# VHH binders against q9y6x5, part 4

Target 1, 379 residues: q9y6x5
Amino acid sequence: LPPKLLLVSFDGFRADYLKNYEFPHLQNFIKEGVLVEHVKNVFITKTFPNHYSIVTGLYEESHGIVANSMYDAVTKKHFSDSNDKDPFWWNEAVPIWVTNQLQENRSSAAAMWPGTDVPIHDTISSYFMNYNSSVSFEERLNNITMWLNNSNPPVTFATLYWEEPDASGHKYGPEDKENMSRVLKKIDDLIGDLVQRLKMLGLWENLNVIITSDHGMTQCSQDRLINLDSCIDHSYYTLIDLSPVAAILPKINRTEVYNKLKNCSPHMNVYLKEDIPNRFYYQHNDRIQPIILVADEGWTIVLNESSQKLGDHGYDNSLPSMHPFLAAHGPAFHKGYKHSTINIVDIYPMMCHILGLKPHPNNGTFGHTKCLLVDQWCI
Key: E = the ipSAE of ESMFold2; O = the ipSAE of OpenDDE; V2 = 0.75 times the mean of E and O plus 0.25 times the DockQ between their complexes.

## First folded at step 10 (VHH; framework vhh_surovatamig_d1)

Design t10 (at its last look DockQ between E and O 0.02; V2 from the best seeds 0.00; counts 0 for: pae O 15.1 > 2, placed apart)
Fold by ESMFold2, look of step 10:
Structure t10 (fold): chain B 379 residues (1-379), chain A 124 residues (1-124)
Amino acid sequence: as target 1 above (379 residues)
Amino acid sequence: EVQLVESGGGLVQPGGSLRLSCAASGFTFSSYYMSWVRQAPGKGLEWVATIKRDGSEKDYVDSVKGRFTISRDNAKKSLYLQMNSLRAEDTAVYYCARGRWYGYDDYRLYFDYRGQGTLVTVSS
């Protein structure tokens, strides 16, 4: 009987929320499983790139989902809501659900994880929900558990995605204790419902469950704006992505655009593509633009002097505020073990090990996660 | 040069109606999501409504559903908000805002350019 894995993401769950708020259900999940206190994610610390990095084990430059907003210079295509399901964008990698369901007597299920409603390499998740943010967590959970319990061939890998606390983190900012306490309590209740549903269906003892996130959240302010209109006219560039990492496609000589931007703000770094720091692993893809602007933590790049967001993410992946956590429970995992940190790309080879899959070439290191697993020698 | 110019604000009695307009220039209007956001004096910005690029999908904050209608005319590069059954709590400066799709980010909070606003006052 092949082992089963459910991968759950609560978008924008900053690692230190666990220390600063009460999570009775999640803490009980952790107590009976494992915790990784900080997951070092990939730069840019955005939703699509990091969710795809989790399921491919690749840096963004290697899997091709380099941001939430992209332009492919070779084909002249813009990534948008009209073509986000075009496999062209996703085909530079093979996500774990594709590899899983191509195995004999296995299928995959998905409730809205980025990419699972796309036919990547002519293969779409065996069971999936088309993305729709209006669908409740309960309905997503009902579909996932139905598929885990009733499918032929059996579902051995399943994903579940939820938009909170990211949406509320943007709206209120992570420092709004009153609103974030209410939001995070609701999320803890959803985790309690998840565990209870799995127990009631007889799945809890033999299903491996990972609860993680793609990134954290930092506080923003109307007092911390970088106004591009004050430094450069819109006619000199095409804006591919805005904040906190702006992607700039010059319409005039690249050096002229760079010179207009390089002293725009002391709270923003301006990089020519070839000068992007090596530690970002963010250079070797045609979808990475000739100039990027990287705002300091808590600063917002705007075109005029206006922003509505009180919290944001996408900043330098070395910042603790950008780091999510990972918790896991199930027969593959130790009980009561805490680990300091892993890289987000390490999750993929660990999941492949749990499922008995041969990983595709990737940037993860299985050795970083061995101490979480009962079947491994810890060092 | 990007410009968003709101108009049509004014003083209205409770239960009355008002129609806001936003004239856009300096960009390809039909390529953007458009929103109305509002700010009551001394309060933060509140998202009111969004309309997708072709006008096919509209979304509203619960407090205005059934009372407000967002619309756009891409040929005229104009955004509109028809406000019916106005209440005192609708008193605010109303801003026209430009947004684009950024994956699963909540487009209700995401915009990259905002107009200067038009004041709506609902009072007896």
Scores: ipSAE 0.403, ipTM 0.735, lowest interface PAE 2.9, mean pLDDT 92
Fold by OpenDDE, look of step 10:
Structure t10 (fold): chain B 379 residues (1-379), chain A 124 residues (1-124)
Amino acid sequence: as target 1 above (379 residues)
Amino acid sequence: EVQLVESGGGLVQPGGSLRLSCAASGFTFSSYYMSWVRQAPGKGLEWVATIKRDGSEKDYVDSVKGRFTISRDNAKKSLYLQMNSLRAEDTAVYYCARGRWYGYDDYRLYFDYRGQGTLVTVSS
């Protein structure tokens, strides 16, 4: 049988949740498969950028999805979660489902994974669901498994996206043990449902399944706010993105704007675009604005507004609180193996290998995942 | 409503001892890590100690190891900090906090609630 791969994302699933909460279904999944305890994601640590990095193997500056909110000064276009359908934003890279889709006798399926409802390079997944947060996990799972089981040409790559525990993390904060316990239990139950469904359909033994996330979550507080209005007048700039990484488009001289912001808070780093730290790989794209503000972990950038979020993400990608995990099961993976860390961009070449696809140029390192795979030497 | 009320602070001589208490209400106390944090005059908030939900694990800032002991009584919804061999540098407002320090930052504690604090002054 041709190799098949299902990529599942639970948005905002911080890696250390596995240490602090019980996940009987996920633990069973891991026991029969592999675990990467920490995945270093890409900067900024936001949903759209990181999900696209998973499926392209590229840093944000390379694949062009540099934030959840973007602005292109040349075309005057805007990108947001409510306006993400323009291929213009996605065409700077080729996601794996497109590569797979273009192969003979193969098709791709997607349940609400970012970008999957957009024709990228004039190619859209053969099967997909338009994003709708009101659609249950069950319905998404049913569609995905139906496509995996009954499609012609066969679906060999599928994605499944779920918005929790991110939404709840924002609402309650990751340190709310009472509420987050409830939320995470539900997620574990959903994993149970996934496994059960796959077993019922006879897919479990032959399907490779990756369960991962795009980022973690850090605790925020009303006591840790950075008010930009205290530092600079709104008339001097356009705000493209706000917190915890603000993207600033100056309306006056860039240097003047920078000088007004550089000392705004001891808990915020202000960078000219050319001075953004190299380790972020967040410089070489026109969609990155001339000035970015990066709040320290747990701090929120605001505009004379009170933040209602008790948790947030988007911070420095070196912070453990921003890191997700990766678990996998299937014929391509070992059983009962744990690995400490990989980079999120390493997932792409691994998936390409599993599917027998030639990867596009990417920033991932296949060697980082060799120990997870049964057909590779673990160095 | 979540409430954390500290008590037990006061003036003590160097080498002396104090026991701080925190009374928690408005939430399931046993479901949360609890912590003590402190703020010395003119300094930022500093993490002191954290205790696991069931009390099975404890963690301390290095400067208080061997001198301070964090404990809890889940039945009484109370958190305690036994402070022995107090030093001048221990002078601070001590806060009871719901949550834990994960070690990601030396001065940032991941908690969502904090009490009003109790002042501990160590002076000869």
Scores: ipSAE 0.000, ipTM 0.258, lowest interface PAE 15.1, mean pLDDT 93
ESMFold2 (binder alone), look of step 10: mean pLDDT 82; pTM 0.846

## First folded at step 11 (VHH; framework vhh_surovatamig_d1)

Design t11 (at its last look DockQ between E and O 0.09; V2 from the best seeds 0.00; counts 0 for: pae O 14.5 > 2, placed apart)
Fold by OpenDDE, look of step 11:
Structure t11 (fold): chain B 379 residues (1-379), chain A 124 residues (1-124)
Amino acid sequence: as target 1 above (379 residues)
Amino acid sequence: EVQLVESGGGLVQPGGSLRLSCAASGFTFSSYYMSWVRQAPGKGLEWVATIKRDGSEKDYVDSVKGRFTISRDNAKKSLYLQMNSLRAEDTAVYYCARGRWYGYDDYELYFDYRGQGTLVTVSS
């Protein structure tokens, strides 16, 4: 049988949740497969950018999805969660489902994964669901597994996305043990449902399944706020993105805006675009604004606006609180193997290998995942 | 006490128009972004539109672009939503909300105050 791969993302699943909470279904999944305890994601540590990095193997500056909210100064276009359907934003890279469909006798399926309901390079997933947060996990799972089982050409690559525990992490904060325990139990139950469904359909033994996430979550507080209005008049700039990484488009001289912001808070770094640290790989794209503000972990950049967030993400990608995990099961993977860390961009070349696809140029290193794969030598 | 009171909802035929209003009190209205959100029967909350403090910037969900217009009068502490070319899928309870939505997250997290809502029903 041709290799098949299901990529599942639980948004905002912080890596250390595995250490602090019980996951009987996920642990069974891991026991029969592999675990990467920490995945270093890409900067900024936000949903759209990191999900696209997973499926392209590229840093954000390279694939062009540099935030959940973007602005292109040339075309005057805006990108947001509610306005993400323009291929203009996605076409700077080729995601794996497109690559997969360009092969003979293969098709791709997607349930709510970012970018999958958009024609990218004039190619849209053969099977997909338009994003709708109201659609249950069960319905998403049913569609994905139906397509994996009954499609012609066969679905060989599929994606499944779920919004938790991110939303709850925002609402309760990751340090709320009572509420997060409840939420994470539900996630584990969903994993149980996933496994059960696959077994019922006879897919479990032959399907490669990756369960991962895009980012973690850090605790925020009303006592850790950075109010930009205290430093600069809002008429002097346009805010493209706010917290914890603010994207600033000056309406006056950039230097003046920079000077007004550079000392705004000891808990915020202010960068001119050309001075953004190289380690972020977040400079070489026109969609990155002239000034970015990066709040310290747990600090929130605010205006005279309200937020109920007790947790957030988007911070420095070197912070452990921002890191997700990766678990995998299937014929391509070892059983009972644990690995310490990989980069999130390493997932792409691994998936390409599993599917027998030639990867596009990417920033991942296939060598980092060799120990997870049964057909490779562990280096 | 912060208060937001919506009005203007009702029954309208497809292709019709409605204008929603929101009266704000209990806070400095001109200091905040304001938004409209809606909840269709059996569905979750959906962001509709946001307007900047001074009204200089507006943002809309794609499905309402070109049909809906958000506006505000800071002197009257009022928010408005002009809805033209209404469709069946626009049927929902519409809420006035203080704040704006960022990122790929639950809308409820970004609005600390929301009115009781006004029902808009689009039906033949």
Scores: ipSAE 0.000, ipTM 0.249, lowest interface PAE 14.5, mean pLDDT 92
Fold by ESMFold2, look of step 11:
Structure t11 (fold): chain B 379 residues (1-379), chain A 124 residues (1-124)
Amino acid sequence: as target 1 above (379 residues)
Amino acid sequence: EVQLVESGGGLVQPGGSLRLSCAASGFTFSSYYMSWVRQAPGKGLEWVATIKRDGSEKDYVDSVKGRFTISRDNAKKSLYLQMNSLRAEDTAVYYCARGRWYGYDDYELYFDYRGQGTLVTVSS
């Protein structure tokens, strides 16, 4: 039987939620598998970029999904709700489901992972759901398990995406223990349902399952706002993305826009593109705008409006609050093993190994994850 | 060039009604969420209502729920706000605003363009 892998993302699942909240079902999953306590994600710590980094093993500058909101000056295209399906945005990399389904006797399935409803290099996931947040977790899981059991050629790689705890993390903030405890209990129940469904269908013992996330969440506050309108007129720039990493396209001389912004707030770093710190690996793509603004943790960049968000992400990827976790179970993985940290780009070469795929050139290091795997020397 | 032009403001008595209009040009209107925002004298900008691209979903600030109705006509590139049961606290300059929706992850709108506004004054 060919090896099979299910990759599951619960959006915005901060790594230290595992320490601060109770997860009986997830902890049982971990007990019989592996845990990576912290996954260092890529800058900017946003949803589209980090989900694409998981499945390509590339930094954002290399795969071209550099934010949730983007502008390409050459084509004049915008990435948004109306343009998130244009292959133009996705074609700078080859995600694992494309590589997988082009192999002999293999197909891929997807329940709403970012990009899986796009024909990337003229190749769309063999089975997929168009994105619709109203579709329940149970229906997403039902479609995935149906495809895993009933497809020819067989589905060997599948993805499943869920919007929580990210949506609630934005609404309540990660420090609201009452509301987040309720939200996280619901997510743990969904993990329990996932495991039970896989057991019922006879998939559990021979399917590799990764449960991970794209980023964490930090607490925001109405007393930590950076008001751009107080230091620069709207007419001087086009705003491509706002918070916590603003992407600024100058309408006037770039140096003049930079000078108006550089002293706007002590809680915001202002970078000319060439001055973006090298450790971000966030410079060498035309979709990265000439000026970016990077708010300090917990600060929100606003125009002349208040924000309803009590939690946010997108900050510096060195911040522990931005880091997700990774848990995994299946025949490829050890049982009861805990690992401290990996880079999110390391997940791709590990998945390629599990599936017997040749990875494309990438930024991941297979050696970082080899201790998770039963077929590898861990020394 | 993106243009948003509000109209329909004026002086009304408490309990009265007004219908605001916004004419849009210079962009594909049907591809954007549209909002009304307002600024009362001496106060900051307040979000009032948002309508999705096809008009199917609408959201309102709690203080206007049941009294205000947002609507759009994509063929006419027009946004509307029907304001009923007006109160003194509804006195403000009302702006038509184009918002950007944050796809999968971020659900907050922000406004990249707005008009010059139309004044609504609710007083005896």
Scores: ipSAE 0.000, ipTM 0.341, lowest interface PAE 11.6, mean pLDDT 90
ESMFold2 (binder alone), look of step 11: mean pLDDT 80; pTM 0.816

## First folded at step 12 (VHH; framework vhh_surovatamig_d1)

Design t12 (at its last look DockQ between E and O 0.01; V2 from the best seeds 0.00; counts 0 for: pae O 15.3 > 2, grease 26.4 > 24.2, placed apart)
Fold by ESMFold2, look of step 12:
Structure t12 (fold): chain B 379 residues (1-379), chain A 124 residues (1-124)
Amino acid sequence: as target 1 above (379 residues)
Amino acid sequence: EVQLVESGGGLVQPGGSLRLSCAASGFTFSDYYMSWVRQAPGKGLEWVATIKRDGSEKDYVDSVKGRFTISRDNAKKSLYLQMNSLRAEDTAVYYCARGRWYGYDDYRYYFDYRGQGTLVTVSS
């Protein structure tokens, strides 16, 4: 029987929530498994890019999902709600569910992980749900467990995505302890339901489960705004993405646009594409625009008529507030082990190892995760 | 030039209903997400609802789910908000807003044009 893996993401789950709030169910999960206290994610620290980095092991410049809103300069296509299912956007990489289900006697299942309802390299997840945010966690879990239990060829890799605590983090901000404690308690209850369902169905002892997230959340304020309309006329550029990393396509001379933006705010860094810091690994893709604007933590880039949000993410990936955690349980993992940090791109080669898959070329380092695994000598 | 003109506001009792309208001109209406946002006295703008280009998908702030319905008529270049079971907390100036998709969830926060608004007052 090949090993089985369930990969679960709770969107926007900041690593330090584990220390600052109570999670009896998640703490029981961790106690019987492993914890990585901080996962250093990829820049930009947004949802689509980081979920694709988890399943490809690639930096955003390498897998081509460089933001939640994109423009491809070669084809002149825009990534939008009307064409986010176009394989064109996703085909610069091969996600793990594709590699998995192309193996003999294997299939893959997905409950709403970004990209799993797209035929990437003419291959869509063997079982999947079309994305719909109104579908309950219980229904997503029921479908995943049904597929894990009843499929031929067997489902060996499954994914499950949930929108919280990201949605509430945007709404309240991470500093609103009253509201965030209520939201995070509900998340812990869902983790309890997950574990209980897997136990009831006889899956718990032989299924490897990873619970992780794509990014954290930082507090925003109406007092920390950078209004681009104060610095530059809309007619001089096309806005591809806004905040906290704005993507600027000049309509006039690029240097002229840069000069209008350079001194717009001391709380924003303005980069020509060739000057983007190398540590971001965010330069070598045609979908990365000629100018990007990177707001300081907790600052929001706005236009006139912006409405308020109280929490955001997408900032510099060196910021602890942008980092998620990873917890895991199952036959492949040690029990009661804590690890300080890994890179989010390291998750992919670890998952490939657990599943017995040959990883595609990637940016992860298997050695960073060896100490989590029972079959590896940790040195 | 882009113009958005709201109408249909007024004074209403708690539990009552209103239908807001927005007439759009100066752009290709069907190419844009359209939203309602509101501003209660002394507060910032709050996103209320968004409807996607062809009307196929709608999204609402939690406090109005099940009570408000957003709709659009692309042939008439019009946006609507049916407001039922109104509460005192719904008192605000309501604005019709034009947005673009800037990525996941950003349609709730970023607009490039807003109308002058229509006042809704919910009071006994």
Scores: ipSAE 0.109, ipTM 0.596, lowest interface PAE 6.3, mean pLDDT 91
Fold by OpenDDE, look of step 12:
Structure t12 (fold): chain B 379 residues (1-379), chain A 124 residues (1-124)
Amino acid sequence: as target 1 above (379 residues)
Amino acid sequence: EVQLVESGGGLVQPGGSLRLSCAASGFTFSDYYMSWVRQAPGKGLEWVATIKRDGSEKDYVDSVKGRFTISRDNAKKSLYLQMNSLRAEDTAVYYCARGRWYGYDDYRYYFDYRGQGTLVTVSS
């Protein structure tokens, strides 16, 4: 039988939540599997970009999902969470569920993972759910496990997405221990439900399961605001994305716009596109706007509007607060092994290996995950 | 240089006993959780047991509970695994490892080093 892999994402699960809170079910999951303590995600540390990096192994400049909000100056198209169904945005890369279906006579399934309800390269996941935040985890889980069990051709790759603890992180801030404890307990219970269902269906022993996230969460405050209106007139630019990384499309001379913004705040770096630090791998794409503003950790870029978020993400991807974790269980993985860190793009070649797929060119390094896998040599 | 050297493996009949030893060097032994892990033929690496720095806490994989005992001598920089009531499924290469598998406390350790391993074969 072909190997099977279920990829689960709990949005906005900061890595150090594992250190500071109790997760009995996840602990059991990890005890019989592997843990990567920190996953360095891609810049910008946002939901759509990082989820697509997980399944493509590419930096954002390469796969073309460079933010949750994008603008293409040539086609005049806009991308947002409410307008994400145009294959134009996704076709610069090949996600693993497409590869899985095209390289082998297999099926893929998806429960609301970003991009899974879009035909990419004229291929859509064999089974998928349209995104609906009102659909319970249980229903998502039931559909995914049903497809894993009963599909023909068999589903060998499946994705499952859940919006927490991101939503709550934004609402309460990650430093709210009382509310976040409650939220994270629910997450652990959901993991328990996942494991229980897999066992009940007889999938647990043979299914590879990865539980991960796309980014962390940092504490924000009304005392840490950067008001762009104090630096530049709104008529001089179009805002494509706002905080904590603002994408600026000048309506006047770029240099003039840059000069007005470069000293706007000591807590914000302003980059011309060509001057964006190489370590971000966030330069070589036309969808990246001419000027990028990057707020320091915990600072919020605003216009003449009040910010309602107590937590946010999207900051420098080297910040620990932005990092998620990865746990995994199944026949492909060791049991009781803990690893310090990997890059988020490293997940893709690992998943390809597990599924027996030839990976597309990617930025991941398979060597970084070898120690997680039973069939690989590791020190 | 961090070194972990296992010994004590061998052939034993089902129901028999073995005591594994691990000699540690190149680091402050008493500062670290220590663990035993094993790899059966054709199987993946499996965590077996972990012991706290001062030996005050011990944890085991369920399949060995009541049969295996992990211990340490910090003065001798040594880790031990007493294995009783051995079963065929215990057949594996056993490795001494620095660190713990996972924890939800302020002190987190990784398996960052392990020895060359010692083979334990349980067979009639």
Scores: ipSAE 0.000, ipTM 0.257, lowest interface PAE 15.3, mean pLDDT 92
ESMFold2 (binder alone), look of step 12: mean pLDDT 82; pTM 0.843

